# Designs tried in a protein design chat: VH-VL binders against Jasmonate-induced protein homolog. Part 32

Target 1, 185 residues: Jasmonate-induced protein homolog, of Atriplex canescens (Fourwing saltbush) (Calligonum canescens) (p42764)
Amino acid sequence: MASTQAMGMTEQQKKSVDEMVEKATNMGVNVQAQNSAVVSMINQTNVSMTFNENHNWSGSVVGTGYPKSIPTKQSRQFIHQGDAKDGSQGAVVYYGSNANGEPCGWLLAWCAPTNVTPTKPNRVYVDCGAQSKFDTISWDTIKAKLDVGPATTNFTDVDTETTIAAGVTSTGSFASVGAAFGLST
Below, E stands for the ipSAE of ESMFold2; O stands for the ipSAE of OpenDDE; V2 stands for 0.75 times the mean of E and O plus 0.25 times the DockQ between their complexes.

## First folded at step 21 (VH-VL; framework fv_iluzanebart)

Design v6 (from t1 with heavy chain Y106S S107Y, light chain N32D; at its last look DockQ between E and O 0.60; V2 from the best seeds 0.81)
Fold by OpenDDE, look of step 21:
Structure v6 (fold): chain C 185 residues (1-185), chain A 123 residues (1-123), chain B 107 residues (1-107)
Amino acid sequence: as target 1 above (185 residues)
Amino acid sequence: EVQLVQSGAEVKKPGESLKISCKGSGYSFASYWIGWVRQMPGKGLEWMGIIYPGDSDTRYSDSFQGQVTISADKSISTAYLQWSSLKASDTAMYFCARHYGSFGTSYWGMDVWGQGTLVTVSS
Amino acid sequence: EIVMTQSPATLSVSPGERATLSCRASQSVSYDLAWFQQKPGQAPRLLIYGASTRATGIPARFSGSGSGTEFTLTISSLQPEDFAVYYCQQYNNWPYTFGQGTKVDIK
């Protein structure tokens, strides 16, 4: 039973993603991030979101690590240090609830090469839905999807009425990833 | 050989339902996005949406959301495009295409296409 | 969605001459730009991806260039089999969107 969704990002989602990209950019500049993905995520749901798991294809989180929680209507940031060859490639999953209190999950995956080239672009892949959807994640599948993914994308799970939007851009020194975790209602 | 083979031409009336197919061979069908493209008579290409057969993750262009249903059966390496109620304006050639990307090999592309399925809807 | 605009609508070129096709995006798509060739009664064929990389089996006379919002497909010496319609496509944002196409005719 697959979820269906339109790819068009709402104006609000665009705004939120842009703001998170900007926040990530400012953070990256302040800490002089290099060869990294600086990720900023905003929780636009009505309850706190909690970190569940992450995956690294290339690079790893630095500093204080992944935010353990993202309070409602707040944003949190982390830095994922890329390696010299493949840059920053990772994913993170947060758990929360939808408007009906049903357990849900949000998945953000990104690919941020050290240098963006015609054949090494920035990419994001996003998913959300029932929490059970993320009990056993095939990271190979996520990676395969990510490798086709665009630089900006969104997804709405109709069944749980959850949404997620994300974008990635390069500053020349690092990549800024912005994401908005939300509800469609 | 990697290929996509689509079902044959369809002649339908408005209001009728229709489901056309796209069968892949020569590669791991479940592991690649497959999308649909519409081309109305004498017009350009329109990207409709994609599905990942492995888990049926489906994404629609806004113009086609709610207008069609994209599905897949990975057990027989087949993707589907269907209408619940056809309109005359649905008359077009429909192509399926594999969407492949690989960061490791620096590759991207809608690199494999079906031969197309002509759908004609008229009273 | 990102709007792709191609020019000219029709390009008449003699065999052996150079053909230059243009594609413009309504916003930056970085290098995420592909070119396709379509002949009557056939499916499109991928020519270029990443703005400038030839797909497998594509002759060297085809080349792509550009980044951001302006892109160009060049056929250095037009062959008889090259007369067709050419489409550009961005894949930087979903949905992927095509240009309206450029028809390359024989002069």
Scores: ipSAE 0.921, ipTM 0.953, lowest interface PAE 0.5, mean pLDDT 95
Fold by ESMFold2, look of step 23:
Structure v6 (fold): chain C 185 residues (1-185), chain A 123 residues (1-123), chain B 107 residues (1-107)
Amino acid sequence: as target 1 above (185 residues)
Amino acid sequence: EVQLVQSGAEVKKPGESLKISCKGSGYSFASYWIGWVRQMPGKGLEWMGIIYPGDSDTRYSDSFQGQVTISADKSISTAYLQWSSLKASDTAMYFCARHYGSFGTSYWGMDVWGQGTLVTVSS
Amino acid sequence: EIVMTQSPATLSVSPGERATLSCRASQSVSYDLAWFQQKPGQAPRLLIYGASTRATGIPARFSGSGSGTEFTLTISSLQPEDFAVYYCQQYNNWPYTFGQGTKVDIK
């Protein structure tokens, strides 16, 4: 069973992230994505999630932008086009509710360089918890954590019983990012 | 110039509490993850967990979740590893290490280590 | 977690000769591979990061290669101070994991 701050993804989280990476890969192939992050997110909570904000360190979203909502038990995707120098590096925050109806947030950040090198890696950072946790985000702090972070990770907030898992991998000319937004109960 | 200096060796009995420290200097302490590594006598290295001292974001290896507490006080550039009730199996050398890196820079890794704190727990 | 497997467990080499140490990851770790040297009673010393880049102050006789799942550390001309235990370590995923070590002994 999941615990707060523990690093081990459950088998269900691993499966969900892998499925989202596959959805991102399929989309990226279909649209012939180049130098971009194709991001797929599944809402495993019991209510619809609403887009709150994004941040860009490198690159920007293309097409119809960030999904404004993610219905319960459904997935949504977007493409974040990278810059030539530093690829795609960004973050999104979605709001929803926990099992008790309390407002909560889920943050996904990714780093998807144009080319993976020893000093330009694929990375993800995740966080979740009470919605108020996301009132004052220091994006410099998130970037510092992201840069030295892992390519797959999870986090569980014991107070709200929310959880999030994510992974990033390279697929030819683009990166596939998969994330699962959920509840630990 | 960049240093991590750990507190001295400890000799304890099972059931006692303990808090050991790791003080950083020569860099922006609050801005880099600091991790703890255990080395049991005659054994290899085990990564225990990590803290970002700027906001105390703390992540534990599953094997150490609930067994130790990692904390930091950025105002005095110090990270801590703490046990509420020591076991004989906690006998080990404990290292802290800075996790360095920034996208596109020329240096990455667990680059600066403390000198180690030997913890001996015996009846 | 990602299992790092080193070989050989012990390597007996004469001073002045070449040593080659191997490290295998249970899944791809891209370039996120470091090598450490540890002598008794001391902290590990970072030798190589990014699979092949020497850390500051590390002598040129140390070199690393590989990516993905297979990595090597080569010491081109062993010096008396190089007899130690060497660990590989992946930092692609949390928890970071170390190999079990290769002890380099004098022959």
Scores: ipSAE 0.827, ipTM 0.903, lowest interface PAE 0.9, mean pLDDT 92
ESMFold2, look of step 21: ipSAE 0.812; ipTM 0.899
ESMFold2 (binder alone), look of step 21: mean pLDDT 93; pTM 0.950
ESMFold2 (binder alone), look of step 23: mean pLDDT 93; pTM 0.948
OpenDDE, look of step 23: ipSAE 0.919; ipTM 0.952

## First folded at step 23 (VH-VL; framework fv_iluzanebart)

Design w1 (from v1 with heavy chain S107Y; at its last look DockQ between E and O 0.77; V2 from the best seeds 0.84)
Fold by OpenDDE, look of step 23:
Structure w1 (fold): chain C 185 residues (1-185), chain A 123 residues (1-123), chain B 107 residues (1-107)
Amino acid sequence: as target 1 above (185 residues)
Amino acid sequence: EVQLVQSGAEVKKPGESLKISCKGSGYSFASYWIGWVRQMPGKGLEWMGIIYPGDSDTRYSDSFQGQVTISADKSISTAYLQWSSLKASDTAMYFCARHYGSFGTYYWGMDVWGQGTLVTVSS
Amino acid sequence: EIVMTQSPATLSVSPGERATLSCRASQSVSYDLAWFQQKPGQAPRLLIYGASTRATGIPARFSGSGSGTEFTLTISSLQPEDFAVYYCQQYNNWPYTFGQGTKVDIK
């Protein structure tokens, strides 16, 4: 199943991502995260989103783990602790539904070194669409795409009218990842 | 040798459809993004969008969203750019380019380019 | 989208002289900045990525520097084959926008 269309990030998406990045930043400061990515996600759909699966290329989630659910119009956060060499590299998938009640999924992947250098960039990759798209995920493929990806990105699936935007930035000794899961309607 | 070879020059009229191609060789075509870049006559480069041939994941720039269709056939290592109805303003050189990245070695690059396909649209 | 602005539009340099090209981003792009060279009738060629890393096969006379919003491409000693148009490109955000280009011609 092919991804359909990714448009430029809207001003609203940018604002949402920036707000989530800020939340992540604030959380990271409070918990004194180190060698980690602090991830903040907002559910902008009309129903609750539920955790489906994750993948770790480098590091793992700490604390209470991944939020089991993200209520509608609310945000949740988690810390993904990376290693000193490769930083935090991971992905998470949440399920929900679109405006028509169709089962949908949202995928957020990130690559976040603790210190950004010319040779250690921040990267994100995002995808969304019909839930069936995420039944069997090739994590090698996701990683390949992630490695080319920008530090700020978005995607809209025209068929399901779902959208996702994300950004990653370095803040001190950790990276702040913000994501907005939404509907394009 | 890693290379991208594009289809030949096209001369079309407004309203006509067109599909140009970009064939990769010398590497695993399905495993790298292929992007398209427009260059209007005497102008600069414009990034249009990319496709991951392995699963046809396609991403468009807003400026080209709905204006063109990017597709790929990994079985023949070919990416496509097509118009349903050409306009005179579509007259340009179109390049395909491999987008490669590796976090481990931090390599990034639109490192392999096709030779370009000139599309001329005029009445 | 992020707007990339290059300066000058045209740079006239004598062979053997240093050429300095500037690229400015409308917002920070960190180190996600590439430079391309394009000669007439040819496809662009990647010169620099990550703001300062030379691509494979690129002569040492080419160097990139900068971060955030200000970047520079330097050709330490211009060779005859270096007369071309140079583009910067950010890949920190979709879409991967290019600058409008700087033409380096012979003085």
Scores: ipSAE 0.908, ipTM 0.948, lowest interface PAE 0.5, mean pLDDT 94
Fold by ESMFold2, look of step 23:
Structure w1 (fold): chain C 185 residues (1-185), chain A 123 residues (1-123), chain B 107 residues (1-107)
Amino acid sequence: as target 1 above (185 residues)
Amino acid sequence: EVQLVQSGAEVKKPGESLKISCKGSGYSFASYWIGWVRQMPGKGLEWMGIIYPGDSDTRYSDSFQGQVTISADKSISTAYLQWSSLKASDTAMYFCARHYGSFGTYYWGMDVWGQGTLVTVSS
Amino acid sequence: EIVMTQSPATLSVSPGERATLSCRASQSVSYDLAWFQQKPGQAPRLLIYGASTRATGIPARFSGSGSGTEFTLTISSLQPEDFAVYYCQQYNNWPYTFGQGTKVDIK
């Protein structure tokens, strides 16, 4: 079973992702981030979201780690320190509920080197839907999709009416990742 | 040798259904996005959408969403492009292409293309 | 959607001469630019990816340059088999988009 959607972000999604990239940039400047991804996520659903899991292909989270929760209509941030060769590459999954109270999940994955090259690009991959979709994740599959992905993207799961959008850009000595977790209602 | 082989040319009438195919060989078919490109007579190239055959994750260009169905059967290494009701404006050459790349070690590329399937829709 | 604009529409060049093709993106696509060659009745063939890297088996007379929004394909010392239509394509964002093409004709 596959959920599909047209590739264009809505105007609301564009605004939300741009705001989250700006928040990530402001945080990265303020803490003088180096060779890292600064990630900002907004919860545009009607309930609090909780952290479920992460995956690292390159680098790791620093500081106080991944936000344990993201309250409704609020944003949270973390810093993912890259390694010297391959920068920051990782993923997070947050759980919440849709408008009908059904358990749902949102997955954000990124390749976010600070120094973009022809072979080390900025990429994002996103997915969302019923929470059971994320019971067993093949991280090799997610990586294969991510490597040949875009720098900005969105996805809507029509069955649960959940949506997600994300973008990544390089800003000086670090990369800024913005994501919006939401409902398609 | 990595290869994509498409089904043969089609001559159809408006309102008829059609499903054309693209069979991959020489690589792990389920592990790479595969996409479809339209070329209308005398025109340039239009990227229609892609599918990841391993789990059928499918993404459409806005212009083609709802107009065609992209699908795959990984057990026979085959992707499909399908119309439920053809229009005369669907007359075009249709190509499939593999999308490959690996961070840091391989570059991105639509490196292997099928030979094309000419679809002619006329009354 | 990122609009890719190619110039010129047609380029008339004699064999052995240099051809220069331009491609402009409506917003930055970083290094995520490919060039394709297409001959009548054939599928497109990947020439260049990453703005400047030749694909496997592509002769050294093909070279690409640029980043961001401005890109160039150069064919030094044109050969008879090089008369074709050339497309640039961005792969920074979905949907991937192609330029309208530049036809390279024999003068």
Scores: ipSAE 0.823, ipTM 0.905, lowest interface PAE 1.0, mean pLDDT 92
ESMFold2 (binder alone), look of step 23: mean pLDDT 91; pTM 0.927

Design w2 (from v6 with heavy chain S106E; at its last look DockQ between E and O 0.74; V2 from the best seeds 0.83)
Fold by OpenDDE, look of step 23:
Structure w2 (fold): chain C 185 residues (1-185), chain A 123 residues (1-123), chain B 107 residues (1-107)
Amino acid sequence: as target 1 above (185 residues)
Amino acid sequence: EVQLVQSGAEVKKPGESLKISCKGSGYSFASYWIGWVRQMPGKGLEWMGIIYPGDSDTRYSDSFQGQVTISADKSISTAYLQWSSLKASDTAMYFCARHYGSFGTEYWGMDVWGQGTLVTVSS
Amino acid sequence: EIVMTQSPATLSVSPGERATLSCRASQSVSYDLAWFQQKPGQAPRLLIYGASTRATGIPARFSGSGSGTEFTLTISSLQPEDFAVYYCQQYNNWPYTFGQGTKVDIK
């Protein structure tokens, strides 16, 4: 699952992430989420994205669950309810295709502590690339990477020309997570 | 003892290739990000990028994307930084550093550093 | 990328005196701010993380404060071994970025 990519959000990515964070924030307020992460994801690829798998380190999705699909140029949201001790910690993987029709995957992981402190902050980890990269995911590895990750991050896979950006912020009693799944072409 | 030990100083000419190393010991090398930091003479620190040795997940700062290659061999607990064609402007001290975070212990830090590798590129 | 700006560039302080170093971020980095100390010929050493938490083995005279875009490193009573260059670093956003450094020298 080796990948070599660049960091640094484009202005467009930043805007997209901010918009998703805002959508998550608004949703969280409406549903009165508690000890949860509200996640909003936009599919900026040219084809529909399909849910593949998720992992829970702490908490679980509520309501209708993870969006089964994210249509092209549309966003979908879900709420991941955390527990009182460790908050919301989870990951989700969606499959799609790049501009060339090559099967690709996008991974979003987040950590939203029940109470954010200077030493227990919100974190995100993102990855994307060839779908085969996600055939067998080491969730321990993902968690390890997540634990040192930033609150805002992006990744571009040069080989498949896929990209992903995400951000997490505290919003009252819940965390707002925004993500943009896209192509770098 | 947890430590990172880097390879020795290098004196090179423009156009030459170079690969410097950073060997970890005293901890599970494969389980922590290793980052590289450049410090040009008399200047500040520049974060270049990181690699997760366990799966070679590698992320570059935009400024260094395509300029260097970061790699690792977890079997010998070693990370590498390499150039295909050095420039005089590559003259700098290069540090490797472990990036560690733990929600359980509420710890974060680039807490372990190599001693640095001085790379001098001149005609 | 997030730009970190430190001030002053050079701070001259007498031994035993209080030193106050400033670090500003171009955008909010929450509490994801670290301070490093670097002495000549040495690698940087982590002093503070989470804006205000001392790393293991760091003397109590070092303290960090701030959040968002404004941060401060304080050395309550400067010791001879504290004369060095200090860097702040944000780790709220990739890539992580350092300030340009503040040199603390003897007045």
Scores: ipSAE 0.919, ipTM 0.953, lowest interface PAE 0.5, mean pLDDT 95
Fold by ESMFold2, look of step 23:
Structure w2 (fold): chain C 185 residues (1-185), chain A 123 residues (1-123), chain B 107 residues (1-107)
Amino acid sequence: as target 1 above (185 residues)
Amino acid sequence: EVQLVQSGAEVKKPGESLKISCKGSGYSFASYWIGWVRQMPGKGLEWMGIIYPGDSDTRYSDSFQGQVTISADKSISTAYLQWSSLKASDTAMYFCARHYGSFGTEYWGMDVWGQGTLVTVSS
Amino acid sequence: EIVMTQSPATLSVSPGERATLSCRASQSVSYDLAWFQQKPGQAPRLLIYGASTRATGIPARFSGSGSGTEFTLTISSLQPEDFAVYYCQQYNNWPYTFGQGTKVDIK
């Protein structure tokens, strides 16, 4: 609901995102990922989070698919295989609750090109808030925001006191995406 | 022709409120981030924040969070920058700029700028 | 935030000569680097994006290079209309940040 967002990540958010990027990197190296986004998400809320939906602009999830749940204080990973032209570009939405037990959602979108070039950058977009914010998502709108987004970002929804931070970096032949789903401290 | 046209110069006193505007034409205004840039007298450029007019998603530089309000009315293709209580240190030129980017395109940038609005806060 | 540092602060050159401007980022910004020209009383004008791609309508004498943390703008044969202040700007992360500017003056 709230559209206002300060841009700076807290030290805690930076640490959490860095840890998730590291987990994604380690997984990608171990499975020898190529032309893909390896995504690691940590649930820093007080309840288990449940997968709601995904969207693909380029590429698709492989292996066992999107984690159906992310238990409290745990992380889960997936690999999104890119296509030859546009790499991996996708989004996921997870649902949970805030500290007051109100239903909330967290959205993570990423752009991870096969090769980073001047016109094909790594990008992330994040959003969170009341679950109703995610009832009908305009994916064209999310893509437009993502294309002009940064490589690392955060958002805090003042009304629900939810927060999300994410970053993407290239790791040789794949991109590592780390995200932290949380509540305002 | 794609254009951003800003409201005229303002002379204000400390403590007064102010809302300046930036009207877009010649493109789908609601579909591109639009940002504000401050230039203090004799100084360089400072990016203040952006808004996506389609849904009013607004993001501020930390230095400007809580200092100004960025808003938009997509029905009249207009973005705004406003202060509830001006300070002498708010004296500056303020620009709006469209933020364009499309994955894989040959073009990106803050490609279209408004002409600037001079805000003078004194006495 | 990412600090952009330009050098020199002022560059005095004769018309027809080459001008070389430097820009350094405090951390990698990949290719997400733009150059702007600003003349007194005017809005900035986009010259270069993606570190090296000229914006539409920008003369070939303007060229950019670099990636990561170090970038260069070159004006190969300076014309009278090129005397201005030049800013580099990263767009890899929010907030976008500008260098402090390089003023190109007539020698």
Scores: ipSAE 0.810, ipTM 0.899, lowest interface PAE 1.1, mean pLDDT 92
ESMFold2 (binder alone), look of step 23: mean pLDDT 90; pTM 0.924

Design w3 (from v6 with heavy chain S102K; at its last read DockQ between E and O 0.89; V2 from the best seeds 0.89)
Fold by OpenDDE, fold request of step 27:
Structure w3 (fold): chain C 185 residues (1-185), chain A 123 residues (1-123), chain B 107 residues (1-107)
Amino acid sequence: as target 1 above (185 residues)
Amino acid sequence: EVQLVQSGAEVKKPGESLKISCKGSGYSFASYWIGWVRQMPGKGLEWMGIIYPGDSDTRYSDSFQGQVTISADKSISTAYLQWSSLKASDTAMYFCARHYGKFGTSYWGMDVWGQGTLVTVSS
Amino acid sequence: EIVMTQSPATLSVSPGERATLSCRASQSVSYDLAWFQQKPGQAPRLLIYGASTRATGIPARFSGSGSGTEFTLTISSLQPEDFAVYYCQQYNNWPYTFGQGTKVDIK
């Protein structure tokens, strides 16, 4: 089954991502984050989202770990500490449901090197859709997609009417990742 | 040698359907995005969208969403661009291109291009 | 979407002279900038990626520089085969977008 992006990032999605990036930045500054990705995610669906799984290409989560749940209309944050060589590179998947109550998933992947250079850029990859889509994730595939992806992107799954948008920016000491998990209806 | 070979020129009338192809060789076709680019006569390049053949992950630019369909058959290393109903304004050269990238090497971009497929739509 | 603006629209240069092409992004695209060359009747050819890295097989006379919103493609000594249209492209934000192109012709 093919997944199709319905539209580019809407102004509303852009605003949400920017707000999450700002929230992540504020958090990073407060905790004096270094060589890390500070990730802020907002659940814009009508039900709570639950952590399903994560993957680390470089680095790992610190502190309280991944939020186990993201309540409806709320945001949650975590810090992913990067390694010295490749910085913070990881992914996280949350489960929820769409407007029709169908089980769905949202995937956020990021690449946040310690220092952004032409060889080590900021990247994000996002996906969403039926929960079954995420039963067996090929992390090599995700990584391949991530490596050629942009620093800001969005995706809409037309079948489940789910959507996701994300962006990554660097502050000089750490990277701020903002994501919005939502419905296209 | 890494190559993309596109199907031949098309001459069509408004309202007709069309499907053009882009076949890859010399690399793992399923593991890299294939994008499509439109170039109207005497105009610049327009990025249309991409597909990841390995899982058919497909993404469009806003201008082309709903206007065309991008698909792929990884079993024969081929990507497709199709119209259900052509318009005169669809007259253009269409290119496919591999999108390549790898962290740590700086390697990125549309590094391999098809030779292009000219589509002419006129009454 | 990010708008890429190239200047000048047309650049007339004599063989052997230096050519300087500009590309501006409506917002920062970091180092995620590519340059392409297109000759009449041919597909575009990747010249530069990551703002400053030459693609495989590209002559040393081609160089790219810049970051953020301002980028430059330089041809140190224009050769006869370099007369073509040049496009910049950002791949920092979805969707990817091209500049409108700069035509380099013979003075």
Scores: ipSAE 0.933, ipTM 0.958, lowest interface PAE 0.4, mean pLDDT 95
Fold by ESMFold2, look of step 24:
Structure w3 (fold): chain C 185 residues (1-185), chain A 123 residues (1-123), chain B 107 residues (1-107)
Amino acid sequence: as target 1 above (185 residues)
Amino acid sequence: EVQLVQSGAEVKKPGESLKISCKGSGYSFASYWIGWVRQMPGKGLEWMGIIYPGDSDTRYSDSFQGQVTISADKSISTAYLQWSSLKASDTAMYFCARHYGKFGTSYWGMDVWGQGTLVTVSS
Amino acid sequence: EIVMTQSPATLSVSPGERATLSCRASQSVSYDLAWFQQKPGQAPRLLIYGASTRATGIPARFSGSGSGTEFTLTISSLQPEDFAVYYCQQYNNWPYTFGQGTKVDIK
């Protein structure tokens, strides 16, 4: 059965997501990431995380690509260049371990238009848990969930005691996505 | 026609368990989030949580986490709301509703609702 | 959790006249605002989503406006079937939250 969790963010999760959104915003202003999403992720786990997979519904990563790793307690960023019509819509999966050393995964998905409209909203979807949960992903399923999702959210997997939180904002020139990959307490 | 049909009214005592159902028809049930909304007597609407029946991905409002279980059986197009131990304060009307949204389209919403299941919990 | 506040609690209006209902969010919900109508003994009915878009089959006399934190539902010429309770609901963040409702009564 899929793990369930309390929907509300802790104060620490809210603070971490807000800080990552701010880092993404500052990066986007500084590099003028036109019609793009800037994604900032912090690894709040006890081990380094490694990139596993991405998916694109609209747009693609630019520059140096997805961070290959995110060292423990550090953040990394990338720019996802969006289409003029539909902006940036994508997902990433990172692997790491839980407190017991068990292999785990964290999935972040976003809809991040540069200009939010009634039909083109900011959305995030997050998931985490045992690494095997991410062996085969139906991206059509993730997109269906993402489109109905909120602009900020979190998820905790009870079985692995992993957690993830994320949020998205837009400035009109670009969108900023912040995420925190972590362990539940 | 897209429809959600809920199980009938229930009268229970505190401490009893209960599982009510919401059966969907006329659409691909497994492909849409479906959620539960509580309405206490004379009160407004409270969103309790949702499930994606295709993979049972379930998300709860903090107010309801640990107090109810939301589940689904996609093979019979049915979602469930379940209590392990009812309280008098659980007396309410409970609705299921389909949650629809697609980026770039003009249609979103809790567009299809069940008729409601009245749950009465009293000594 | 985003608190949705509706006003007035009750609105008395004569048939054929205009009703204006207000909804305020405790933080920005962008355009992610829906309006529902509920009559006694019935499930809520979706009227408006995206702040201003009528759902399928909803008469043109219903219109919504606003974005961010302030929203309005207008019923331009009340019909006898429009006397009901109206709820606003944000869907910008989980949990979704509803306002407390505005009862529209016959004056």
Scores: ipSAE 0.854, ipTM 0.914, lowest interface PAE 0.7, mean pLDDT 91
ESMFold2, look of step 23: ipSAE 0.789; ipTM 0.891
ESMFold2 (binder alone), look of step 23: mean pLDDT 93; pTM 0.948
OpenDDE, look of step 23: ipSAE 0.922; ipTM 0.953
ESMFold2 (binder alone), look of step 24: mean pLDDT 93; pTM 0.948
OpenDDE, look of step 24: ipSAE 0.912; ipTM 0.949
ESMFold2, look of step 25: ipSAE 0.755; ipTM 0.877
ESMFold2 (binder alone), look of step 25: mean pLDDT 93; pTM 0.948
OpenDDE, look of step 25: ipSAE 0.908; ipTM 0.947
ESMFold2, fold request of step 27: ipSAE 0.822, 0.829, 0.784; ipTM 0.902, 0.908, 0.884
ESMFold2 (binder alone), fold request of step 27: mean pLDDT 93, 94, 93; pTM 0.949, 0.950, 0.948
OpenDDE, fold request of step 27: ipSAE 0.919, 0.932; ipTM 0.954, 0.956
ESMFold2, last read: ipSAE 0.820, 0.825, 0.838; ipTM 0.898, 0.905, 0.912
ESMFold2 (binder alone), last read: mean pLDDT 94, 93, 93; pTM 0.952, 0.949, 0.946
OpenDDE, last read: ipSAE 0.931, 0.932, 0.931; ipTM 0.956, 0.956, 0.956

